# VH-VL binders against q96nh3r1119to1242: the designs that were tried, part 1

All scores and structures are predictions.

Target 1, 124 residues: q96nh3r1119to1242
Amino acid sequence: GIHPVYFCSTHYIEMLLKAELPLVFSAFHMSGFAPSQICLQWITQCFWNYLDWIEICHYIATCVFLGPDYQVYICIAVFKHLQQDILQHTQTQDLQVFLKEEALHGFRVSDYFEYMEILEQNYR
Structure headers, positions and changes below count from the first letter of each chain, unless a header shows other numbers; antibody chains are not in Kabat numbers.
F, E and O stand for the ipSAE by ESMFold2-Fast, ESMFold2 and OpenDDE, each averaged over both directions (binder to target, target to binder). V2 = 0.75 x the mean of E and O + 0.25 x the DockQ between their complexes.
[cut] stands for letters that were removed.

## First folded at step 6 (VH-VL)

Design b1
Fold by ESMFold2, look of step 7:
Structure b1 (fold): chain C 124 residues (1-124), chain A 121 residues (1-121), chain B 106 residues (1-106)
Amino acid sequence: as target 1 above (124 residues)
Amino acid sequence: QLQLQESGPGLVKPSETLSLTCTVSGGSISSSNYYWSWIRQPPGKGLEWIGSIYYSGRTYYNPSLKSRVTISVDTSKNQFSLKLSSVTAADTAVYYCARQPIYGSYYFDYWGQGTLVTVSS
Amino acid sequence: EIVLTQSPATLSLSPGERATLSCRASQSVSSDLAWYQQKPGQAPRLLIYDASNRATGIPARFSGSGSGTDFTLTISSLEPEDFAVYYCQQYYNWLTFGGGTKVEIK
């Protein structure tokens, strides 16, 4: 179940997305699909069916060792990774289908550690 | 060791379809880490991104060209291709294929040598 | 559409001189900017990515700086092989290139 901290994290996801990736934020707004809905799905499933095994392990290790706020930073990094894909899916059925049904091709947590450190530094 | 090589006709008549193939060697086109892209440069002019493809077939096109462009991939031959329909003299350019890392950064780290395509009657 | 404006269009310099090339974006691109070098008859070569990171094998005399809308490529001391055309490219929203700056021998 959703914990009150996770609910605050949902608002935090939207704030970070608007600040860091304003065009992605606008795409979600126009699609009527909240960024937090897909982020909560990813987080609660530990990215099962979205990442391969080694990347799921990296996700878990990152959150355990660097803190639970890294769940949010990883989601923002995923949106950065997929930015051009998301911009092409402007309508809610297309964006939601894309994000829920396709693997996060090419995303590796380790490729975004520096970016996530900057997010933590700037938005902690 | 990774190399990209463009191939196809150097001359195309107006209103016909320009067709090019990029052959990837020294690496796999099926890698989950890369998009594969076409960029063109009219003689003496700047660069224009045409589009990109992931090995699954997912494509991204320049909005200004989208209605005329088809990019496809043949993973069994380690190749991807460009078709540009209804060409005019404005489509005369050197055409490059390039590799594009997926890591949220859309720069082009490896380029083919380029092939000149002239549109002339 | 994000338009990249490069200036100057042509930069005439001698070997050993410092070259400063400008790229201005019509709206913020954060640090999502790359620089390429293109010699006559050759494909572009990646020099700088993410505004300031040198690509593998690029000499230290090449440096990039800037964020937001204003970006600079600096060549600290021109070598004979550096006389070429330089393009900036943004990847913040779609992929667009600047018009280029030709660095030519005086």
Scores: ipSAE 0.007, ipTM 0.620, lowest interface PAE 11.1, mean pLDDT 85
Fold by OpenDDE, look of step 6:
Structure b1 (fold): chain C 124 residues (1-124), chain A 121 residues (1-121), chain B 106 residues (1-106)
Amino acid sequence: as target 1 above (124 residues)
Amino acid sequence: QLQLQESGPGLVKPSETLSLTCTVSGGSISSSNYYWSWIRQPPGKGLEWIGSIYYSGRTYYNPSLKSRVTISVDTSKNQFSLKLSSVTAADTAVYYCARQPIYGSYYFDYWGQGTLVTVSS
Amino acid sequence: EIVLTQSPATLSLSPGERATLSCRASQSVSSDLAWYQQKPGQAPRLLIYDASNRATGIPARFSGSGSGTDFTLTISSLEPEDFAVYYCQQYYNWLTFGGGTKVEIK
């Protein structure tokens, strides 16, 4: 089951994604599964198998120094990074497999610091 | 100094397959930071994105051309290629290859000189 | 498909004048918009990305602004080499280009 601590985070993720990346949010709806499910998988595994070691360190450092809510902001940033990929795999009806099995190629936490700061200002 | 160069036949007959290759120099195509893209421009017209490929082989196509487009990559030769099947006169254009960042900003920062492909019987 | 409409189609100005080019999207593209310059017989050159960021090596006289559906490329003082065709491009939902604005000498 889903831990109660993650339950509050799931609703927050859904709300932010709907507001910030409506096309991605709709893609998940069309695919029949929740984006929070993917985010929880990333977070609970500390993005193991998805990011390289350097980016995992950046993820952890960001959450430690800037706050645990940045777990959600990073997930939104990842969806922004994957927007074109998500739309493509929605058409091919393999979005869930893509998100669960593929590494997050090219994602750099540092590239999205400004974006995450904007998220913090608007939603924190 | 990254450079891209298109190559292939400048004349293709209707219903045949257009085939082009982009050779990348001054940088590796096996970079995790970039897609490699094809864009075309009919004479006197605007620009149209055709598709992009990652060095792993993952492709992303313009929905309007998806059924006819195949993009491939050869990391050993530092090249990527375009095939467009069932061409018509509407496919006559200057074809460009370009580099495309993948960190949420999908613009094109480096371009080849372009190669004209004419579809004619 | 997101359609980008550029206006005016042609802009006639003299060197030293200010050029203002418009790009309107059929729906919001957030800030996911780039501007290119293209001269005859040449490939497009990236000028602006993310609506307002100037690409490397681009003169300060070029600036981009806007968000959502309305974007503007401004050339503060036209140089002789700035007379060309300018395209906007969105990357919010797939990739599409505007029809272009030709900046020509008066």
Scores: ipSAE 0.063, ipTM 0.747, lowest interface PAE 3.3, mean pLDDT 92

## First folded at step 7 (VH-VL)

Design c3
Fold by ESMFold2, look of step 9:
Structure c3 (fold): chain C 124 residues (1-124), chain A 121 residues (1-121), chain B 106 residues (1-106)
Amino acid sequence: as target 1 above (124 residues)
Amino acid sequence: QLQLQESGPGLVKPSETLSLTCTVSGGSISSSNYYWSWIRQPPGKGLEWIGSIYYSGRTYYNPSLKSRVTISVDTSKNQFSLKLSSVTAADTAVYYCARQPIYGSYYFDYWGQGTLVTVSS
Amino acid sequence: EIVLTQSPATLSLSPGERATLSCRASQSVSSDLAWYQQKPGQAPRLLIYYASKRATGIPARFSGSGSGTDFTLTISSLEPEDFAVYYCQQYYNWLTFGGGTKVEIK
């Protein structure tokens, strides 16, 4: 069994992605790669090897102080950050390799706080 | 204070390669927080994004121009460059270099002064 | 491709008046919309990003609003230095720029 909070977050990730980033959602569908699969990897490893240490601390602090739903909003913000890369790697059929193996270049939690506030306002 | 300055020839003959350099001063091009971009504006027309580069050398190009564009970075000189091959009169424009604060969010918070490049026989 | 239509093409106003500039997208761009000011012979200057966030150093008389397909730039009281061309730009799916609105002195 999956922890109830995690199970809720997984379903919510897919619904939110379809609503907020439909091009990214379509790219996952075309690639046969579930968004929840990569989000599970990011969340369970606290973005280890994907973010530098300072940004991992920002991720943890955000989720602790703003609530567990922010782990979902951070994942959506990461997908927004990578949107054009995701679209490109759908064309080359290597989306899963890209998302699992490459660092999240240039992503900072603080750069997306305004966007995540919008997500919270609209979807909480 | 951060400043960007374009340099290069103002006249290019058709079918040749347009080559420009952007020099960054008052800040480092090797910042993990920024991408560096080229944008152009044909006379009397709107703005068109050409491409962007991260200091590691990773490039992102406008799909309409990708086959003719090369962007490169020289961190030791704090510069990045644009090469546009096989130019025609349609490539006559003011060319700007600019700073892009967030990858995937293609807006530009600092711009160079621009340099006019005319493609004429 | 996402087309941005700016209206009006030209806005003739006097200093002290309120300017209202419109940008309409052909499909939703969420809040991924920026505004730039460009004076003759000068580079564009970022005014607004995320539809409503003022860039650093931009005076409070500039404000942005809207989401989805309809966006507005408002200049609450025009100063002499505000007579310029204004561009909107989406960055939801790659990016495109609007055709511009020229704000000129009566």
Scores: ipSAE 0.141, ipTM 0.726, lowest interface PAE 5.9, mean pLDDT 87
Fold by OpenDDE, look of step 9:
Structure c3 (fold): chain C 124 residues (1-124), chain A 121 residues (1-121), chain B 106 residues (1-106)
Amino acid sequence: as target 1 above (124 residues)
Amino acid sequence: QLQLQESGPGLVKPSETLSLTCTVSGGSISSSNYYWSWIRQPPGKGLEWIGSIYYSGRTYYNPSLKSRVTISVDTSKNQFSLKLSSVTAADTAVYYCARQPIYGSYYFDYWGQGTLVTVSS
Amino acid sequence: EIVLTQSPATLSLSPGERATLSCRASQSVSSDLAWYQQKPGQAPRLLIYYASKRATGIPARFSGSGSGTDFTLTISSLEPEDFAVYYCQQYYNWLTFGGGTKVEIK
């Protein structure tokens, strides 16, 4: 099963996000909250109310079959998916509300398998 | 097959508001996978992104045009529209509507044929 | 704003020759770069996305490479229908296009 304790590696998330999506990383700092906080919320809730049931199943299956590290990779993939939205909401100063309350529209775990494999190769 | 078609007046006077509509056929605007975007191209020049809209009504505008741009969506008509206020000769361009996937890759995969809008007295 | 500079402005070649087009970003855009082809009187057509991935239906003679600030579009052997204007576009920070490269017949 998937356990949030593995995801408590906040430094790993921060490091990975800074390396892969530096503008998103900066956006969080400007907004005054850590990306690991929103990631923890996603993981703890198993992306409930953020992803549809099919994508939740894909998330779980991915972590079960490919390893718990993919919890982090999926979060990074989600941030990549939301990159333009994050930059937009940083300007309007409502990033935290956006990330906490909005569903991850259009995000498909399968669309980011190649990207996550690259993350695994580079940061494993 | 997905098709986009721009419509609206081809001539607008300075200081007036440019108004265009994009009609989408062969696919639904009410898809969670896409933004719907406006891009323009002045004669003999390059391309400029104007803004994008999600089916929920959420909009994203080019910062250089944000103060003058309004994009709206009508899911019942499978259309989305562009309004550009206080136009000048610099706004003369071919205006395109396009589909913009949301996969962490914000390119434009389907385009309308474009419509020329000339700003002139 | 990220500025994309394309070079050369005009590229004169003959059918069958190799075309190499450059797109340079004012700052890193990672791999968030697309290429478009535009023929006279037509809308742009997507060729490449994610720097090196061919769009659906795009011939294998088109290839994209690069990351960070330097990108290249290569047409291995020009066909008559390939003579057009080519634009790069970044989607790393907002959306901006290059000025274009015109590939014309020598």
Scores: ipSAE 0.177, ipTM 0.785, lowest interface PAE 2.7, mean pLDDT 91

